VH-VL binders against ENHANCER OF AG-4 protein 2 (HUA2). Designs and how they scored, part 19

Target 1, 142 residues: ENHANCER OF AG-4 protein 2 (HUA2), of Arabidopsis thaliana (Mouse-ear cress) (q9xer9r771to912)
Amino acid sequence: EAAISRDAFEGMLETLSRTRESIGRATRLAIDCAKYGLASEVVELLIRKLESESHFHRKVDLFFLVDSITQHSHSQKGIAGASYVPTVQAALPRLLGAAAPPGTGASDNRRKCLKVLKLWLERKVFPESLLRRYIDDIRASG
Short names: E, the ipSAE of ESMFold2; O, the ipSAE of OpenDDE; V2, 0.75 times the mean of E and O plus 0.25 times the DockQ between their complexes.

## First folded at step 15 (VH-VL; framework fv_nepuvibart)

Design A31 (from A20 with heavy chain S109A; at its last fold request DockQ between E and O 0.92; V2 from the best seeds 0.86)
Fold by OpenDDE, fold request of step 16:
Structure A31 (fold): chain C 142 residues (1-142), chain A 125 residues (1-125), chain B 107 residues (1-107)
Amino acid sequence: as target 1 above (142 residues)
Amino acid sequence: QVQLVESGGGLVKPGGSLRLSCAASGFTFSDYYMHWIRQAPGKGLEWVSYISSSGSYIYYADSVKGRFTISRDNAKSSLYLQMNSLRAEDTAVYYCARESLTREYNPWAGYFDYWGQGTLVTVSS
Amino acid sequence: DIQMTQSPSSLSASVGDRVTITCQASQDIDNYLNWYQQKPGKAPKLLIYDASNLKTGVPSRFSGSGSGTDFTFTISGLQPEDIATYYCQQYDDRPLTFGGGTKVEIK
């Protein structure tokens, strides 16, 4: 079942779009993966996809998926909350670095990542001090 | 059809309490963020509070923090606003409003596609 | 907080006239700006979202434009049924804030 869930999630990433429906479906699959202890693998997969993605718009889509997974996991708690929240927190430097790389071409990416970080701060998804550091960093890189 | 109906408004003395309700119908209530927005007589619109679909995320305007509590019962398709320590400046028509679900994922989206008719809260000695 | 400065506070125009209302945000809010119509004794109604998108069912004479800090709402050919107060609203940050409103009347 774990392999099936993993493959389903990975498959969904290939057709991921900015729509709520698409993000929602991928999120549900990610949550399903967490039930099988695959949260770390899912996050690592997302990082790799972000790092290998050449289109800035696609990077935003992937980061929005990260946001969706994170907020859903945080709000619902349970096994997903216990796994994805700390995993995403630990991987945040890599996620942000990949989603909002340096350069003028990624200015919109930085803007959207910044807004997500601010939202996480508002909703106390991660420690305030940590989020404020990343907020400052992404602002400085712009 | 989408419908929002507020109730619970009335006259209350300063320092008093009041609980507003908003009954929703015509849509899957549990899928939507809900908001309270108020309007003092002859004045403009003031956002008061929002609550996420599941109720996990809540935010208040500074003017009501510590005094108002937003909540929801998805089983009853109802939104609530418990108002304590009411002040004269809380006098207003209180609207419940649905935050629209955009086609595209937007973590911070916030526009109100449906509003109730409002319920009047008057705080006066 | 993000302040929304709406202008003018009131205006009177003739039927068929072009009406323009402006909102200025205290900071860059991208296109996260909406416009509402509130008729006397009624609840507000969404007309424009994301600065320039016309809500389904809203007459085409209504339009919005702008991005960043300066936004414009336009009624092309004012009609009697358009008598109302119009509000802009930002959702770039919490708290959500509205403009002061523009009361539109017909001469």
Scores: ipSAE 0.864, ipTM 0.938, lowest interface PAE 0.5, mean pLDDT 96
Fold by ESMFold2, fold request of step 16:
Structure A31 (fold): chain C 142 residues (1-142), chain A 125 residues (1-125), chain B 107 residues (1-107)
Amino acid sequence: as target 1 above (142 residues)
Amino acid sequence: QVQLVESGGGLVKPGGSLRLSCAASGFTFSDYYMHWIRQAPGKGLEWVSYISSSGSYIYYADSVKGRFTISRDNAKSSLYLQMNSLRAEDTAVYYCARESLTREYNPWAGYFDYWGQGTLVTVSS
Amino acid sequence: DIQMTQSPSSLSASVGDRVTITCQASQDIDNYLNWYQQKPGKAPKLLIYDASNLKTGVPSRFSGSGSGTDFTFTISGLQPEDIATYYCQQYDDRPLTFGGGTKVEIK
């Protein structure tokens, strides 16, 4: 059921690491949540975790999970694609604001988030003009 | 163990077409991004194209865009490069290369841990 | 496109010598740089990834260093089997680009 899937995802998120396996497992749970109509809830949880996270390296881990969910959903073009892609697009200001803040402590964050945005541009995951604006915004804040 | 074998190279006239194949074995082909990289005789290496593990994402160097088509058949563990409107400057040894999987999540990784032996394409009148 | 400038284009050295090859990027590429060895008539072989990490099975006489725009590849004791052309390659941006190569010969 929906509550079980949402709780499993939240639990996986608490132990998330930057490894391919950890992000892969969390991604699969997020895709399962979309089957129960929970994509917006998953994205809101990710936003809140990013906004409350004090460690810059952890923010990158969470944003890489956002990338993994987004690209898997976009490439599969199923139920997850119809829900996650537009939901993440709407959330990008909050997601990027939290993951790639200004300041000297987050220069690596901004560099890595720019790499992801450039990849999304290459793969046409989101509209080009939107992505170029976010890229410019992050560069200007650096 | 891991093996990549290119085939389909040969002599073609300018404007002609050729299809290259790369047969993969010794690994789970459908887990890996695959690339084509070429080397003109006596020259350096030039990246040509990649295709993602599922085939959903494809990217081409500007020099081949619109003329070359990369594709894959995961059921046959095979990678392909359809080359149309060939030019003399396309003369090269063409390598297929496997993009390495890393323990760390890195969606923009671009290093090639296994290469085939290459197949020569000569475009000449 | 990111331009990768290798230096020198060729060199000759004696067995046992320390040789150094440099690679400069036209922009900051962090540590997203690899080194390949290509022996005559063979495909390239990855030696070093992410500027300084040796691939498993690569002899320890090979090393790499650098970040940003300036990178160095070193062979600490040149062996006859090291006769090859060496290439740097960046993956910071598409298209992926290689340096022009450095041909290493024994004198």
Scores: ipSAE 0.816, ipTM 0.896, lowest interface PAE 0.6, mean pLDDT 93
ESMFold2, look of step 15: ipSAE 0.770; ipTM 0.879
ESMFold2 (binder alone), look of step 15: mean pLDDT 91; pTM 0.921
OpenDDE, look of step 15: ipSAE 0.843; ipTM 0.921
ESMFold2, fold request of step 16: ipSAE 0.717, 0.781; ipTM 0.850, 0.871
ESMFold2 (binder alone), fold request of step 16: mean pLDDT 91, 92, 91; pTM 0.923, 0.926, 0.923
OpenDDE, fold request of step 16: ipSAE 0.854, 0.854; ipTM 0.935, 0.936

Design A32 (from A20 with heavy chain S54Y; at its last look DockQ between E and O 0.83; V2 from the best seeds 0.74)
Fold by ESMFold2, look of step 15:
Structure A32 (fold): chain C 142 residues (1-142), chain A 125 residues (1-125), chain B 107 residues (1-107)
Amino acid sequence: as target 1 above (142 residues)
Amino acid sequence: QVQLVESGGGLVKPGGSLRLSCAASGFTFSDYYMHWIRQAPGKGLEWVSYISSYGSYIYYADSVKGRFTISRDNAKSSLYLQMNSLRAEDTAVYYCARESLTREYNPWSGYFDYWGQGTLVTVSS
Amino acid sequence: DIQMTQSPSSLSASVGDRVTITCQASQDIDNYLNWYQQKPGKAPKLLIYDASNLKTGVPSRFSGSGSGTDFTFTISGLQPEDIATYYCQQYDDRPLTFGGGTKVEIK
């Protein structure tokens, strides 16, 4: 069931840590959600968790999960996984705005998000012109 | 337990071709990104290329792009480097290296926890 | 490309000495820096990852510190088996690049 899958993913976000195991489990649950057509709901949940998060280090954890979901979906090209690439692409302004805000307190966040964007550029996850504009925007805000 | 064994090195003339192999054992080869790294005699280390665990992501150093082709056969737990249009500057020991799976999630892991012993490629007339 | 400047290129020290090696990156690489040991005739071995974390099984006399552009690798009590060349390596951006190496010898 769709509701069960979304509830499981949401529960996993409560205990998310920056370990490969934790992010890997959350990624698998996100891929399961996509099988039920829930990719947009998962991405919206991630945006809202990022926007409401007060701890900068936790914002990085959540954005690294976005990266894991995106990379897995792009590399697999499968039916369930393929829905995340266009959904994340459309959400990038909100995702990056929350994860890599301007200001002196979030300089580490911006550096880590830049590294993810550069990886996506190298791996051709999203169009080059789009990624270069986001990279430029984050550099200008620092 | 974990082992990487390179083979296929030798003497070639400039403009020639050579194919290197790396046989992996002691781990689930298909879970890991694999790299080639080379070291010219008496010189430092130079990164050459990587290939992702499923082969959909491949990247080359500018010095070898268009001349070298990295590939893998997960059924044989083997990594390959096809080297064409060889030049004297390609003379080096070529190492096969496994990209680490870190406990902390990094978007790229960035370091090599196991290396083979290397195979020497000499390009000379 | 990110250039890694490693100093010194070689050094000689006595058993028991404290040895210090530095690396400078041409730009801020956060803590995305690793240290490798290469003994004569052998493949490199990872000692330290992410600037300061010892790989499992590496003796505690090895340590690393730094972030940004300046990094330090230390052997706190040099042993005869530490004769090797040591390399730093960044992974902040592609291509991955190494320092020029530091050859460590015993007097």
Scores: ipSAE 0.599, ipTM 0.799, lowest interface PAE 0.9, mean pLDDT 90
Fold by OpenDDE, look of step 15:
Structure A32 (fold): chain C 142 residues (1-142), chain A 125 residues (1-125), chain B 107 residues (1-107)
Amino acid sequence: as target 1 above (142 residues)
Amino acid sequence: QVQLVESGGGLVKPGGSLRLSCAASGFTFSDYYMHWIRQAPGKGLEWVSYISSYGSYIYYADSVKGRFTISRDNAKSSLYLQMNSLRAEDTAVYYCARESLTREYNPWSGYFDYWGQGTLVTVSS
Amino acid sequence: DIQMTQSPSSLSASVGDRVTITCQASQDIDNYLNWYQQKPGKAPKLLIYDASNLKTGVPSRFSGSGSGTDFTFTISGLQPEDIATYYCQQYDDRPLTFGGGTKVEIK
């Protein structure tokens, strides 16, 4: 059921950690949500969590979840790929703005986000021109 | 008990082809990114290629791009390197290496915790 | 490509000596730097990962430090079994690149 999957994912976000296991579990739940057409809602939920998060390290964890969902979806080329990849692409300004805000306190966040963007570029997850713009923006904000 | 065993090396003429294999055991092969790294005689280490767990992502060094093909068979716990259009400068010991899995999530964790003993490829006329 | 400049290319020291090897990256690579030991005729062995983390089972006389562009590998009390060539390696970007190596010998 869609509602069950959504609630499970939201619950997972509350206990999310930077471990591969935690990120992997959350990723699987996100993929399940996509099967029920909830990809946009999942991404919006992630954005809201990022925007309301006060701890820089947790912002990185959330963005790493975005990375995991995106790469998993991109590599498997199923319903999740058809939904999450374009949805994340459209939401990148908000995702990056929240995950790597300006300021000296977020330098590590910018570094981690930059690394993810570069990996997306390497693996052709999104258009090159788009990713290069965001890479330049991240570098310029540092 | 982790073990990587390379095979397929030998003498080949310039322009020739060779297929290397790496047999993995002692771990869940499909959980790990795998790499090829080579070392010319008396020289340093040179990274060649990597392949993700299910082959979705592959990357090559510029020196081998277009000539080498990395692949894997998870059912056989095996890694392969098809080498075509071989050149003298491809002469090296070729190592297969496992990329370590960290407890923490990282988009890229490029350190190699296990290596095979290597197989020698000699390209000579 | 990220160039890793390793120094010295070779050194000779006595048993018990402190040995220091440096690695300089052509750009900031954070702590994405590893150190390997390669004994003659053998495959490389991971000693240090992420600049300063000692791999499990590696003797405590080995250590690493640094971040950004400058990194240091240290053997505190060189032993005969430490005769080898040591390499640094970055994984900040592809292609993955290694330092030129440092050959360590005993006097």
Scores: ipSAE 0.817, ipTM 0.918, lowest interface PAE 0.5, mean pLDDT 95
ESMFold2 (binder alone), look of step 15: mean pLDDT 92; pTM 0.925

Design A33 (from A20 with light chain D93H; at its last look DockQ between E and O 0.92; V2 from the best seeds 0.78)
Fold by ESMFold2, look of step 15:
Structure A33 (fold): chain C 142 residues (1-142), chain A 125 residues (1-125), chain B 107 residues (1-107)
Amino acid sequence: as target 1 above (142 residues)
Amino acid sequence: QVQLVESGGGLVKPGGSLRLSCAASGFTFSDYYMHWIRQAPGKGLEWVSYISSSGSYIYYADSVKGRFTISRDNAKSSLYLQMNSLRAEDTAVYYCARESLTREYNPWSGYFDYWGQGTLVTVSS
Amino acid sequence: DIQMTQSPSSLSASVGDRVTITCQASQDIDNYLNWYQQKPGKAPKLLIYDASNLKTGVPSRFSGSGSGTDFTFTISGLQPEDIATYYCQQYDHRPLTFGGGTKVEIK
C-alpha cells in the first residue's frame, strides 16, 4: 500500500501541471502517503525534483504543489499536519534555493515564491521570524 | 444558478451588535473562499474580511479587526458576519462575495465572480 | 495598504464612443488587478480578472490591459446598458483595495 502510494505520487509528478485539478490530485496522493509515514520521502522527492528541474516554469509548478500540500496539511490536523508542516519547514532552504534561484532568468520564480511566503505569513503556517528571514533572503538574492 | 442572499441588516445604535447571514446556493459552497465587502451609501467599495473554504484561515481589514467575526457553516451553505461595537462609520450595504476558482492554481487569488444583492446596516442614534 | 487611483472619477460619452478608464497602483502589483461594473442599486459584477481576462459571458467590447502600476479598461463601443460605475481592484496585497470608481454616463 505504501509502495503503491509512493509510486502513484511519483507518477503524478511526471505529468504535473499548474492546474487546480493536477495540483489537487497530487496533493491528495501526498496526503495519502503521510498515512503510511512517508511524508519525509515525499518532501525529499520534491526537493530532488526541484533541484534537477531545468525549466523555471516547472520549478514554480512544483513549488505550488509544495504550497498546496503545506496549506492543506496545516489546515487539516492529523497525521498529515503533524508530518508535513515540520518536514517542509526543515526543508525550506533547499526547496527555496531550487525553486527561486538567484539570477535574471528566475525573477518570476522569486516573485511567485515571495508571494507564497507572504501568504504563509498571513496564515501563520510557520513562525513569523523564520518566514520574514526567508523573504529577506530572496529579496537580497535578486 | 449561483445565488448569494444576504440578510440581517437593519438600524442599530452605536455600540450595538448585528449578525449578518449569507445563504449560498447553486454551487458547492465548501469549495470556495468567501468574503464580506461593504459600500457606504453613495461611496466606493471597501473589503472587510475573508474566510477560507474550510474556515481555517481568516483575515480582517484593520478598521473592523477585533469588532467583527466572520464564520461559516458548510453544512448549511451559509456565511456569517458578527458585528459588535458598531460605529457610524460601519453604515453600509454589506455584500457577501464568492472568490473565484480559476483553472490555473493561484494560492493568492482574490477576485469575486459572484456577489449577493447586499443588506443595509445603518448605525445611527 | 496599496492605494488605487482611478481616473477619471466620472465621464460622459456618446453611444458608440471608445471609453478609457485608468487605474494606478501605489506599488507594483504585477497583473493582480480586476475590473467590476456596478449599476445603480445593484451589486458589482466582475468583468475582467488578472488585468486582461474577460469573464465568461462578458461582451467583447470590454477589455483591459496593463501590468505593474498602470492599468487601463476600455469599452470599444459604448452602449446604453453600459451606464454604471466601474471599479478596479487589486489583490496582490492584503487588505484588498478598490479604486474610487468611475461613473460612466451617456450624453
Scores: ipSAE 0.733, ipTM 0.867, lowest interface PAE 0.7, mean pLDDT 92
Fold by OpenDDE, look of step 15:
Structure A33 (fold): chain C 142 residues (1-142), chain A 125 residues (1-125), chain B 107 residues (1-107)
Amino acid sequence: as target 1 above (142 residues)
Amino acid sequence: QVQLVESGGGLVKPGGSLRLSCAASGFTFSDYYMHWIRQAPGKGLEWVSYISSSGSYIYYADSVKGRFTISRDNAKSSLYLQMNSLRAEDTAVYYCARESLTREYNPWSGYFDYWGQGTLVTVSS
Amino acid sequence: DIQMTQSPSSLSASVGDRVTITCQASQDIDNYLNWYQQKPGKAPKLLIYDASNLKTGVPSRFSGSGSGTDFTFTISGLQPEDIATYYCQQYDHRPLTFGGGTKVEIK
């Protein structure tokens, strides 16, 4: 069952789009994976996808999925909350580095990621000091 | 067929309390972020508060923080605004508004595609 | 907070005239800017979202443009039914903030 959930999630990533429906489906699969203790693997998979992605707009889509998983987990608590929130927090440097790389070509990515970070700050998803550091870093790289 | 109907407005003395309601129909209420926006007589629009679809995320304008409480009952398709410690400057028409859902994923607040007709709150001694 | 400076506060024009309203944000808000129409005694109605997108059902004489800090709302051919107060609104940051409004009248 765990393997099925993992494979389903990975498959969803291949067809991921920026639609609410697509992000929602992928989010539900991620939450299902967490029930089987796969939260770390899911986040690692997302990081690898981000790091290997060549298209800037797709990086944003993937990061929006990270946002959706994170906020859903944060709001619902439970196993997903206990798993994804700390896992995403620990992986945030890699996630942001891949989603919002330096360079003029990624200015929109930095803007979108910055907006998400500010939303996380507003909703107290992660410690304020941590988010403010990353916000400053993104601003400095632009 | 989307409809928002506010109620609960009226005359209240400073320091008093009122509870506003917004009855929603014609759409899946539980899918939408909802907002309160007010307008003092002869003045402009002022955003007051929002609540996420499930109620997990809430934000208030500084002018009402600590005094107003936004809530929702998705089973009843209703939005509420509990207003305590009312002040003269809270006098306004209060609108409930639906935040639009776009086809694309947007993690932050957007635009208000539907508004109620508002309910008048008058705070006066 | 993000301040939205709307100009002018009021204007009077003739039927058929081109009307232009501007909104300036105190900081860059990308295209996170909407325009609403409020007729006397009525609730606001969305006309333009995300700076330049016309809401479904809104007459094509209404339009919006701009990004960053400077935005423009235009009525191409003012009609009698356009008598209203118009507001810009940003949603880049909470609190959400509106412009001061522009009252549009006909001569």
Scores: ipSAE 0.745, ipTM 0.893, lowest interface PAE 0.5, mean pLDDT 95
ESMFold2 (binder alone), look of step 15: mean pLDDT 91; pTM 0.923

## First folded at step 18 (VH-VL; framework fv_nepuvibart)

Design A34 (from A31 with light chain D30E; at its last look DockQ between E and O 0.92; V2 from the best seeds 0.87)
Fold by OpenDDE, look of step 19:
Structure A34 (fold): chain C 142 residues (1-142), chain A 125 residues (1-125), chain B 107 residues (1-107)
Amino acid sequence: as target 1 above (142 residues)
Amino acid sequence: QVQLVESGGGLVKPGGSLRLSCAASGFTFSDYYMHWIRQAPGKGLEWVSYISSSGSYIYYADSVKGRFTISRDNAKSSLYLQMNSLRAEDTAVYYCARESLTREYNPWAGYFDYWGQGTLVTVSS
Amino acid sequence: DIQMTQSPSSLSASVGDRVTITCQASQDIENYLNWYQQKPGKAPKLLIYDASNLKTGVPSRFSGSGSGTDFTFTISGLQPEDIATYYCQQYDDRPLTFGGGTKVEIK
């Protein structure tokens, strides 16, 4: 069952789009994976996808999925909250680095990531000091 | 068809309390962020508060923070605004509004595609 | 807070005229700006979202443009049913803020 959920999520990433429906489906699969203790693997998979992605708009889509998973987990709490929130927090440097790499070509990516970080700050998803540091870093890189 | 109907408005003295309700129908209420927006007589629009679909995320304008409480009952498709310590400057028509769900995922979307007819709150001694 | 300065506060034009309303943000809000129409005694109605997108069912004579800090709302060929107050609204940051409104009347 765990393997099935994992494979389903991975498959969804291949067809991921920026639609609310697509992000929502992928989010639900990610939440299912968490039930089987796969939260770390899911986040690692997302990082790898981000790092290997050549299209900037796809990186934004993937990061929006991270946002969706994170906010859903944070709001629902339970197993997903206990898993994804700390996992995403720990992986945030890699996630941001991959989603918003340096360079002029990624300026929109940085802007999108910054907006998400500010939203997380507003909603107290992660510690304020941590988020403010990343906000400052991404601003400085722009 | 989408419908939002506010109620609970009326005359109240300064320092008093009032609870507004917004009854939603014609859509899956639990899928949408909901907002309160007010308009003083003869004045412009002022955003008051929003609540996320599940109620997990709430935000208030500074002018009402600490005095107003937004809440929702998804089972009843209802939005509420508990207003305490009311002031004369709180006099306004209060609208409930639905935040649009766009086709594209947008974490910070904030435009209102449907509004109620509004309910008048008058705070006067 | 992001301040939205809307101009003019009121205008009167003839049927068929081109009407232009401007909204200026106190900081760069990209295209996170919407326009609403409020007829007397009625609730506001969304006309334009994300600076330039026409809401479904809204007449094509309405349009929006701009990005960053300067935005424009246009009625191409004012009609009698367009008598209303129009508002811009930003959602770049909380609190959400509205312009002061522009009252449009027919001569």
Scores: ipSAE 0.854, ipTM 0.935, lowest interface PAE 0.5, mean pLDDT 96
Fold by ESMFold2, look of step 19:
Structure A34 (fold): chain C 142 residues (1-142), chain A 125 residues (1-125), chain B 107 residues (1-107)
Amino acid sequence: as target 1 above (142 residues)
Amino acid sequence: QVQLVESGGGLVKPGGSLRLSCAASGFTFSDYYMHWIRQAPGKGLEWVSYISSSGSYIYYADSVKGRFTISRDNAKSSLYLQMNSLRAEDTAVYYCARESLTREYNPWAGYFDYWGQGTLVTVSS
Amino acid sequence: DIQMTQSPSSLSASVGDRVTITCQASQDIENYLNWYQQKPGKAPKLLIYDASNLKTGVPSRFSGSGSGTDFTFTISGLQPEDIATYYCQQYDDRPLTFGGGTKVEIK
């Protein structure tokens, strides 16, 4: 059921690490959630988890999961692409605000998020003008 | 045993075309990003192009944009480079290279852990 | 484009010597730098990734260090089979770029 898929994904977020294996497993669960119409739920959960996370390196892990979900959905199209791509696009201000906050403590976060945004620009994942504005915003914030 | 074997190099006149192939074996080809990297005789290494594992994402060096087309056939475990409008400065050994799958997730990683032995392209009048 | 300046362009050393090669990036590239060995007539071979991590199976006499703009590659005890050209390569930004190479010869 949908609730089981959502709970499995939430559980995976609790143990998420920056390994290819961990992010890959969480991505597969997120793609499964989209098949049950839960993409908005997944993205909101990611935002909530990012906003509550106190460790900067963990915020990067979570944002890399956002990247993995986004690029897999964009490249594969289908139900996941139709739901995750527009949902993540709409959530980018909240996702980036949480993952790459201003201040000297989060400089690594901002650099890594900029790398992801540049990659999305290269791969045409989102509109160019939108991505350039987010890139400029992060650079200006410190 | 990971193996990459390039073929299709040769002598061609300026303005001509060649198609390079790279046959892959010993690994799951469809899991890996693939690159072309070239080396002019007596010179250093120059990155040319990449193609993502599914073929959805492609990027070219400025020097070859509009003239070269990278492609892959995952069912045949093969990578291709169609080279059109060849110029003397395209003369090089062309290497097929596999982008590493690293333990740490890094979406912009650019390590080339296995290379073929290369195929020579000579562009001369 | 990020320029990678590699020094020296060539060197000769004796078996057993410590060899040091440097690579300077035109901007801060953090640790996004790799080192390759290319023996004469052969394809390049990855030795070190992310500035300091030895690839599995690479002899421990090879090492790398540095971050930011300045990077060092070291062979702690040069062997005859280490005759090669060594290249640094950055992946901080596209296009991926290589240093000009350092040809290492045995005296």
Scores: ipSAE 0.838, ipTM 0.907, lowest interface PAE 0.6, mean pLDDT 93
ESMFold2, look of step 18: ipSAE 0.815; ipTM 0.899
ESMFold2 (binder alone), look of step 18: mean pLDDT 92; pTM 0.922
OpenDDE, look of step 18: ipSAE 0.822; ipTM 0.921
ESMFold2 (binder alone), look of step 19: mean pLDDT 91; pTM 0.924

